VHH binders against Enoyl-CoA delta isomerase 1, mitochondrial (ECI1). Designs and how they scored, part 39

Target 1, 258 residues: Enoyl-CoA delta isomerase 1, mitochondrial (ECI1), of Homo sapiens (Human) (p42126)
Amino acid sequence: QRVLVEPDAGAGVAVMKFKNPPVNSLSLEFLTELVISLEKLENDKSFRGVILTSDRPGVFSAGLDLTEMCGRSPAHYAGYWKAVQELWLRLYQSNLVLVSAINGACPAGGCLVALTCDYRILADNPRYCIGLNETQLGIIAPFWLKDTLENTIGHRAAERALQLGLLFPPAEALQVGIVDQVVPEEQVQSTALSAIAQWMAIPDHARQLTKAMMRKATASRLVTQRDADVQNFVSFISKDSIQKSLQMYLERLKEEKG
Key: E = the ipSAE of ESMFold2; O = the ipSAE of OpenDDE; V2 = 0.75 times the mean of E and O plus 0.25 times the DockQ between their complexes.

## First folded at step 13 (VHH; framework vhh_ozoralizumab_d1)

Design m2 (from k6 with Y56D; at its last look DockQ between E and O 0.03; V2 from the best seeds 0.00; counts 0 for: pae O 6.2 > 2, placed apart)
Fold by OpenDDE, look of step 13:
Structure m2 (fold): chain B 258 residues (1-258), chain A 123 residues (1-123)
Amino acid sequence: as target 1 above (258 residues)
Amino acid sequence: EVQLVESGGGLVQPGGSLRLSCAASGFTFSRYVMYWVRQAPGKGLEWVSEITGSGDFTRYPDSVKGRFTISRDNAKNTLYLQMNSLRPEDTAVYYCAKDKGLDSGSTSGMDVRGQGTLVTVSS
């Protein structure tokens, strides 16, 4: 089991913990389990909010699983990207209050997950950075992810962050607005519980409709262009130059771990 | 337990058609890329088609492109291969295979495959 769900029905909150070692990479199986877990909670009327966090401090999520995007068939790339789209759509449009308790590093796909949430709390550890660093790997963010970041930190800040592939330490993350609070590591969970309670104090109908109104444009655009986006990804990721870059990066990662 | 069972093979004349089926069980069928592979007598495994879980993307090698069509019915957990304009060189045992999820670049990277069904193209 790669996702642990700890329900507190009395409080109307569940904690969803990522447990996909070693670094909670978003493998196809992990993506699937996340969507299934979220769907179950959405269909249970006893829950109004979910806290997303890592079971192991240190890494929230390292992002997309590069092994899913390197040395595979085009059909595999297509299926994988569709799964990523699905996760984003489900999280981004969830009627539940979603709060990220970020208790570890949160780059790239990890940041994608965090950005879908309504509220983000980051542990005050200089080793825990958050951001979209795709460009450093020669990869561009899809338009729906770009919009998500832009809607969070503003156009200019997003433009700079994406082009440079910036990862923000806690102080800078708070300053730029990519996270809402920075707290000591031991207070991340309790702060998340307090925060989510504040959000759940709002009438659900009004909150949900407002959220939908705010996010509808980006979500609808992806839905209408879902196949085109998949084709774009497959075309891009299948390029020899990109595959080589990914392979080199994977090799470097292995060397660093060894 | 993952199980794949192929059917529909047989003897056909050149230019003929066959439709192969693969019944899948033991896993969430719609979540996995599926493949058809074949092995001719005295030769290694050859990839002949692939399809995404949703069926929205398919791919073929040049050797069968335009003649073969892969499809799936996720409600029935069944994979299909429509083979038209068959040639003697298409003679092989055909296997249905599930994606392994490993970055191996060939048919050797398939996770599970069935027992296969024999297709013989001969005048």
Scores: ipSAE 0.020, ipTM 0.373, lowest interface PAE 6.2, mean pLDDT 93
Fold by ESMFold2, look of step 13:
Structure m2 (fold): chain B 258 residues (1-258), chain A 123 residues (1-123)
Amino acid sequence: as target 1 above (258 residues)
Amino acid sequence: EVQLVESGGGLVQPGGSLRLSCAASGFTFSRYVMYWVRQAPGKGLEWVSEITGSGDFTRYPDSVKGRFTISRDNAKNTLYLQMNSLRPEDTAVYYCAKDKGLDSGSTSGMDVRGQGTLVTVSS
């Protein structure tokens, strides 16, 4: 399995560990397991909260899987983007308390996952960065992810970060507010358990309704524009120049593995 | 009061096809992950497929990937398994199951309630 779930039903918490070698990229198969695992947790009365973390120290998630976006049919690109949208919608609107325990690098699509959570804890390791660096790759973050970042760190910080494709190391991540805590790596799991307990101390119905109210406008912008967002992605990624850039980048990655 | 009633099994030659159905009642069908599992003679339960409540995501083990297709009709509270290119190794009693908890590759998170439907693949 690419998603390992460690239940603590007595505490009402499950730990969902990402295990999609080599770097927890969001392949279609991994997206599928994430959505299915989340749905199972949402329907299990034993659980009120989930901690998202990586089974691979050093990498939380490297982001979208470029092999799903290169050398495929337009129908494949549409299906892939619908799956990405669905993961985000399901996480963002989940009735569970979600805490990310970010024990590794968290760029781009990894940050997409982390930003859906109610609370983010980053390990204090100078090699672990978080941010939406799509513009560094010539790619534009989707509007619904830009909205989420803006809601988290404010308009000015978000517009600067997105235009420059910034990745924040731990001290800067805390300062800008893209994460809520930075702790020594050995304390990330215990800090996540403490944080999720604080959130779960709030009566479920009031907390869940408040979250839904706060997030409804942002989620609705995607829901009402879902097909158009898919077509924009398909049109962009299908451009000959973009496909050639992706092919060259993937070939570079193969050579560096030698 | 969860009820799951499987049907559509039978005798088929290798390379043939069958479509299994599972009629569900006693719960909000569209809310739950559903499974197909099977039990070959003398063996334990083996998961065969799973599908999200909306039907938008499906998973399969390598042994059936590309040959089997799970689907659901939430308006009719019915789960389906289309089985193509059948092999003698697919001979088993097939059960549908409702999700009842998390599963790390075990069937203990799967609520098997029906009597199943026998699929026999033989020349």
Scores: ipSAE 0.629, ipTM 0.850, lowest interface PAE 1.8, mean pLDDT 91
ESMFold2 (binder alone), look of step 13: mean pLDDT 83; pTM 0.833

Design m3 (from k5 with W56E K65Q; at its last read DockQ between E and O 0.60; V2 from the best seeds 0.67)
Fold by ESMFold2, fold request of step 19:
Structure m3 (fold): chain B 258 residues (1-258), chain A 123 residues (1-123)
Amino acid sequence: as target 1 above (258 residues)
Amino acid sequence: EVQLVESGGGLVQPGGSLRLSCAASGFTFSRYVMYWVRQAPGKGLEWVSEITGSGEFTRYPDSVQGRFTISRDNAKNTLYLQMNSLRPEDTAVYYCAKDKGFDSGSTSGMDVRGQGTLVTVSS
């Protein structure tokens, strides 16, 4: 099981813990379990909010699983990217209050997940970071993720962060606005519970309609261009030069773990 | 109210195929995760598959991965299980189930309502 759900029906809150060893990479199987768990919680009348956090020490999520993008068929790449798009759309448009309790490193696809939430709390640990570092890897963040970052920290900060592939440590993350709160690591979970309770104090109907209005333009840009976005990804990732670069990067990651 | 009616079971030889159906009514079928589960003689319920409301995401245990395919037709309020390469150990009563949430614990519940459909795999 890659997603652990800890319900608290009395509080109307569930905690979704990421448990995809070793670093919560967004494999196709993990994406599938995330979407299924989210759908079950959205349809359960007992819950109005969900806290996303990690069961893996030191990491919230390391991002996309590069093994899904290397040495596979074009059909596999298309299926994988559709799953990534679907997870983002479902999180971004969820009727639940979503709070990220970021208890570890949160680069790239981990930041993708965190940016969908209504509120983000990062542990005050100098070893942790959050950001979209795709350009450091020679790839670019998809347009709908660039839009999400712009909406969160503003155009100037976003264009600088994306071009340089910045990862923000806690103090800088708070200053730039990519997270809403930074607290001692042992307080992250209790802070998330307090924050989600405040959001849920707002009547559900009005809060949900307001969220939908604020997010409609960004979500619609992906929905309108979904197939084209998949084809662009498949075309890019299938290039021999990109495949060789991914293979080299994966091999370096294995050596660093060894 | 919630009704689930399974059909399509029967006697089949090892290596054969069957397609099970589940007719659903009394709820908004397309909104809910659905399951197939089975019960072999003298055994407890075993999870066989699950599928999102839209049909986009599916999961299977190792025992049936690659041989069974869950699908749904939301226009007909019908859930399916295509069973290929059947083995004697697949012999069981098969039930469909609606997801019923997490109120009773950390694992979401499966709402089994029908009488099931018997699948017998033997020479």
Scores: ipSAE 0.704, ipTM 0.890, lowest interface PAE 1.5, mean pLDDT 93
Fold by OpenDDE, last read:
Structure m3 (fold): chain B 258 residues (1-258), chain A 123 residues (1-123)
Amino acid sequence: as target 1 above (258 residues)
Amino acid sequence: EVQLVESGGGLVQPGGSLRLSCAASGFTFSRYVMYWVRQAPGKGLEWVSEITGSGEFTRYPDSVQGRFTISRDNAKNTLYLQMNSLRPEDTAVYYCAKDKGFDSGSTSGMDVRGQGTLVTVSS
């Protein structure tokens, strides 16, 4: 089990804890469990809100699983990217109140997950940075992710952040608005519970419709361009130079663990 | 009322293939995780496959991984199970099941299932 769901039906809240060691990479299996868990919660009237957090502090999510994108077939790459798209769509358009309790590093795909939430709380730890650092790796963020960031921190800030591939420590993250609160690490969970209660105090129908209205343009754009986006990804990731780079990176990671 | 009606079962030789169908009604089909489960003679219910509402994610136990494929047509409110390379141990009544939502006690919270369709794999 890579996703732990801790329900509090009385409070109408479930806590989803990422438990995909070592760094909660978004493997296909992990993505699958996330989406399934979310869908189950969405279909249970007892729940109105979900807190996303890591089971183990240190890493919220390191992002996409490089092993899913290296040394495999184009068909696999396409399937994986479709899964990533689907995760984003499900999270971004969820009728549930989603709050990220970010108790660890949150780069790239981790940030993607966090950005889909309605509210983000980051632990005040200098080691916990959040952002989209794709450009530092020579990668361009997909348009729907760009839009998500832009919708969160504004056009100018997003433009800067994406071009420079910035990872924000807590203070800067708060300043730029990529997270909503920065609190001591031991207060992250309690703060998330408090925050989500505030959101759930709003009538569901009004909140949900407003959320849909705010996010519809971005979501619809991905839906309409889903295949093209997949093709772009596959074309990019399949490049020999990219594959080589990924392989080298994976090898380095193995060495560091050893 | 939620209704699930399975079809497509029958007698097949080892190595053969079958495609099961499940017609769903009485609920918003596309919103729910769906399952295939089976019950062999003298055994309990076994999970066979799982699929998300959109159909984008699927899971299988090791016992059927690579041989069975779950799919769905939300426009037709129909769930499918393509079974290839069938084995005698696959002999069972196969049920389509609807997810009930979240259940803290089970990773696969099934709500309602149909009457089932018998699959017999025998030489």
Scores: ipSAE 0.692, ipTM 0.868, lowest interface PAE 0.8, mean pLDDT 94
ESMFold2, look of step 13: ipSAE 0.694; ipTM 0.884
ESMFold2 (binder alone), look of step 13: mean pLDDT 82; pTM 0.829
OpenDDE, look of step 13: ipSAE 0.476; ipTM 0.787
ESMFold2, fold request of step 19: ipSAE 0.641, 0.699; ipTM 0.865, 0.886
ESMFold2 (binder alone), fold request of step 19: mean pLDDT 82, 82, 82; pTM 0.830, 0.825, 0.822
OpenDDE, fold request of step 19: ipSAE 0.678, 0.338, 0.058; ipTM 0.863, 0.687, 0.450
ESMFold2, last read: ipSAE 0.655, 0.682, 0.691; ipTM 0.865, 0.877, 0.881
ESMFold2 (binder alone), last read: mean pLDDT 83, 82, 81; pTM 0.831, 0.829, 0.827
OpenDDE, last read: ipSAE 0.645, 0.686; ipTM 0.852, 0.866

Design m4 (from k6 with Y56W K65Q; at its last look DockQ between E and O 0.83; V2 from the best seeds 0.00; counts 0 for: pae E 2.8 > 2)
Fold by ESMFold2, look of step 13:
Structure m4 (fold): chain B 258 residues (1-258), chain A 123 residues (1-123)
Amino acid sequence: as target 1 above (258 residues)
Amino acid sequence: EVQLVESGGGLVQPGGSLRLSCAASGFTFSRYVMYWVRQAPGKGLEWVSEITGSGWFTRYPDSVQGRFTISRDNAKNTLYLQMNSLRPEDTAVYYCAKDKGLDSGSTSGMDVRGQGTLVTVSS
């Protein structure tokens, strides 16, 4: 089981803990469990909010799973990217209050997940950086992820962060606005509970319709371009240079295994 | 009232195939995770497959992975199970179920309502 769900139906809240060793990479299996768990919570009237966090302090999520992106067929890459898009759409448009309790490093695909939430709390540890660092790897973030960052921190900050591939340590993450609070690591969970209670104090119908209105344009851009976005990903990831780089990295990991 | 009606079972030789159907009514079918579960003679219920409301994500236990395929047609409110490479140990009454919350991997989170459809695999 890669997603642990700890319900507190009396409080109307569930904690969804990521447990996909070693670094909560977004494998197809993990994406599948995330969406299934989210859908079950959305359909359970006992729950109004979900806290997303890691079962392994130190890593929230390291991002996309390289084994899904190397040595596979184009059909597999298309299926994988459709799953990534689906996770983002489901989180971004969820009728649940979503709070990220970021108790570890949150680069790339981990930041994708965090940016969909209504509120983000980052542990005050200099090793726990958050950001979209794809350009430092020679990779371009998809347009809908660029839009999500832009909506969160503004156009100028987002264009600088994406071009430079910035990862923000806690103080800078708070200053730029990519997270909403920074607290000592032992306070992250209690702070997330306090934050989600504030959101849940707002009548559900009005809050949910307001969120949908604010997010409609960004979500619609992906929905209308979904197939083209998949084709762009498949074309990019299939490049010989990218495949060779992934193969070398995976071989290095095998050599280091004891 | 939630109703689930299974069909498509029968007698089949080892190595054969069957396709099960489940007609659903009384709820917004496309919104819910759906399951197939089975009960072999003298045994409890065993989870066989799981599918999201959109049909995009599916899960299977190791015992059937690669042989069984769950699917759904939300326009017809119908759930399917394609069973290939059938074995005598697949003999069971098969039920579809609607998710009722709180436990994605447990039969206690599954709302079984129908009479099921018998699948017998014997030579």
Scores: ipSAE 0.435, ipTM 0.770, lowest interface PAE 2.8, mean pLDDT 90
Fold by OpenDDE, look of step 13:
Structure m4 (fold): chain B 258 residues (1-258), chain A 123 residues (1-123)
Amino acid sequence: as target 1 above (258 residues)
Amino acid sequence: EVQLVESGGGLVQPGGSLRLSCAASGFTFSRYVMYWVRQAPGKGLEWVSEITGSGWFTRYPDSVQGRFTISRDNAKNTLYLQMNSLRPEDTAVYYCAKDKGLDSGSTSGMDVRGQGTLVTVSS
């Protein structure tokens, strides 16, 4: 099991813990479990909120799984990216209150997951950075991810952050507004529980409609351009130069683990 | 009232194929994760497959991975299980089930299931 769900029906909250070693990469299997778990919770009236966190402190999620994007068929790349889109859509448009309890590093795809949440709490550890660093790797963030960041920290801040591929330590993350609270590591979970309770105190109908209204433009754009976005991704990732780069990187990772 | 009606079971030879169907009614079909489970003679319920409401995401246990395919037609309120490369150990009553639990890969927490359809794999 790559996703652990700890339900508290009395509180109306479930904690979803990422347990996909070594770094909670967003493999296809992991994405699948995340979406299935979320859908189950959405269909259970006992739950109104979900806390997303890592089972292992130190890493929230390292982002996309490079093995899904290297040395595979174009069809596989397409399927993988569509799965990523679907995860984003499900999280971003969830009627549940989603709170990220970020108890580890949160770059790239990890940050994508965190940004879909309604509220973000980051552990005060200088080793835990959050952000979208795609450009440092020569990669352009998709428009729906760009919009997500922009909607969170504003246009100017997002423009700077994306172009520079910034990863923010806790203090800077809070300052720029990519996270809502920074707390000692041992307080991350309890703070998340307190925060989610505040959100859940709001009438669901009003909250959900407001959320939908705020996020509809970006979500609808992706849905409308879903195939085009997939094609763009496949075209990009299939380039020989990109595949070579990914292969080299994967090889380096293996060497470091060995 | 939630109703699930399985069909398509029968006798097949090892290596053969069979397609099961489940007709659903009494709830918004497209909103729920659906499952196939099976019960072999003298054994407990075993999870066989699951699929999200949209039909995009599916999971299988290792015992059937690569051989079975779960799918759904939400317009028809129907769940399917394509079974290929059938083995004698696949002999069981197969049930369609609606989601109620949070435990993935387990038969625990499932809501309503049908009466089942018998699949017998024998030479």
Scores: ipSAE 0.263, ipTM 0.685, lowest interface PAE 2.1, mean pLDDT 93
ESMFold2 (binder alone), look of step 13: mean pLDDT 83; pTM 0.835

Design m5 (from z3 with R59Y; at its last look DockQ between E and O 0.65; V2 from the best seeds 0.00; counts 0 for: pae E 6.3 > 2)
Fold by OpenDDE, look of step 13:
Structure m5 (fold): chain B 258 residues (1-258), chain A 123 residues (1-123)
Amino acid sequence: as target 1 above (258 residues)
Amino acid sequence: EVQLVESGGGLVQPGGSLRLSCAASGFTFSRYVMYWVRQAPGKGLEWVSVITGSGWFTYYPDSVKGRFTISRDNAKNTLYLQMNSLRPEDTAVYYCAKDKGYDSGSTSGMDVRGQGTLVTVSS
């Protein structure tokens, strides 16, 4: 089990904890469990809000699992990307109040998850950076992820952040607006509970419709282009140059761990 | 009462195909994630496919990936498993299983399954 769900039906809140060692990489199995877990919560009327957090402080999520994108079949790449799309769509269009309690490093795919939430709280630890650093690896963020960041921190800031592949420490993250609060690490969970309560105090219908209105353009664009987006990803990731680059990177990671 | 009734099992030769069906009743079918699980002789239960309520997202373990296809017809309250390129190691009783919610606080994914249908792959 890679996703722990701690329900509090009385409060109408569930805490979803990432437990995919060692660094909560978004493997296909992990993505699948997340998607299933979210659907279950969406279909349970007893829940109105979800807090996303890591079971292991220090890392929220290291992002996409590179092993899923290297040395595999095109069919595997397609399936993997479909899972990524599904997770993003479910999070981004969720009728639930989603709050990220970011209690660790949050790069790339981790940041993707965080950005889909309605509210983000980051632990005040200089080692915990958040951002989309894909370009540093020679990878381009998909349009729906770009839009997500842009809608969060504005066009100019997103343009700079994406091109440079910036990872923001807590102070800068707060300043640029990629997170909403920075608090001491021991207060992250309690702050998330307080925050989600505030959001849940709003009538659900009005809140949900407003959220849908704000996010409809980006979400609808992906929905209408799901297959094309998958094809683009498969074509891109299957390139010899990209595969070589990924392989080299993976080898380097192994060496650093050894 | 939640009821799941599997059908379609039988004896097939290696390389053959079968299509299993599961008739669901007693709950809002479209709102639940559904599973196919199997139990081989002397072995424990293992899941072989998962499908979300909408039917859009599916997942398979490596053991059956590329050979098995899970689908559903929510209008008919029916779950399907198309099994191709069957192998002797696929011999098992196959069960349709319903996902459970989080109201119980349990992290277990499944709560109810049918009586199962036997699939035997043998030369």
Scores: ipSAE 0.365, ipTM 0.744, lowest interface PAE 1.4, mean pLDDT 93
Fold by ESMFold2, look of step 13:
Structure m5 (fold): chain B 258 residues (1-258), chain A 123 residues (1-123)
Amino acid sequence: as target 1 above (258 residues)
Amino acid sequence: EVQLVESGGGLVQPGGSLRLSCAASGFTFSRYVMYWVRQAPGKGLEWVSVITGSGWFTYYPDSVKGRFTISRDNAKNTLYLQMNSLRPEDTAVYYCAKDKGYDSGSTSGMDVRGQGTLVTVSS
């Protein structure tokens, strides 16, 4: 319903399209469908790789759904964060080749998804920026997401990007290394198919073991403290000042759309 | 090869509780998403709960949220459904289901294989 999977089992590839109107916000329902869809693809030996992309014009994913983080019970916040953690762990440790075909804006939680992939292709459109801009909303990226960015673009670039809440337009995204390739928008899907074929040319077992070795330390830091990370999120998001800020921001968004 | 055997159904009064079990074999249980589904008399299958292979993530439709709890014991290859605050509309045959893979040209779905276990909620 919110995740469209277009399989090509003969080629060993599936295209997973995000379809959560209007902007692919990571709602609990959307996260649930993503997590389950990933597990299904991981357990199906017909598939060796997945291309992640958007069915929504102009946006890959706008990130976390603020309506899940405001005016809810602590139990709801815990369930929501468990879904966020599960998505990241599934993607980050996946035995599949993952290629993100970023055909739209990719801030915050959208960038979280893209950073887990083995390869990132961004459409060459100045409106399609990528980055972790949480600090501009007064929110701190979780440690495991900070680690992921740092592993991708290096400590100093990550340090600056996170503190300033930077979003990188295509040329700058390529330069800093947050994406691997920038192509014309109409070529994003064909480029992703070409890239995933190159990655799948590597023998599966050797490639998968190498990925696991490279990612073990970062993944283990979350795995060993999952519940503590959930409780930290619940404690943070439940603060009266944070709830009031989120409520004001959500009301402003509704006013602007009206 | 894959076998799923449901048990624990019975007659219970409204407001009562019941715990269902599903014994699984023929696959690596801990690696698969598992579901509970139910079928009321004359109705189609209704999804009731889902749990990931590790058991860390669970999800429920609004009709049962807060009343039903899915869990699993991966050492015993067993799936559970704890049902509390039961209502007459929960009367159904309950099945566990294994997640199945994607087919070329077809969508994947839930693999229901057992006879189910009947839950009747009546005064």
Scores: ipSAE 0.138, ipTM 0.601, lowest interface PAE 6.3, mean pLDDT 89
ESMFold2 (binder alone), look of step 13: mean pLDDT 80; pTM 0.807

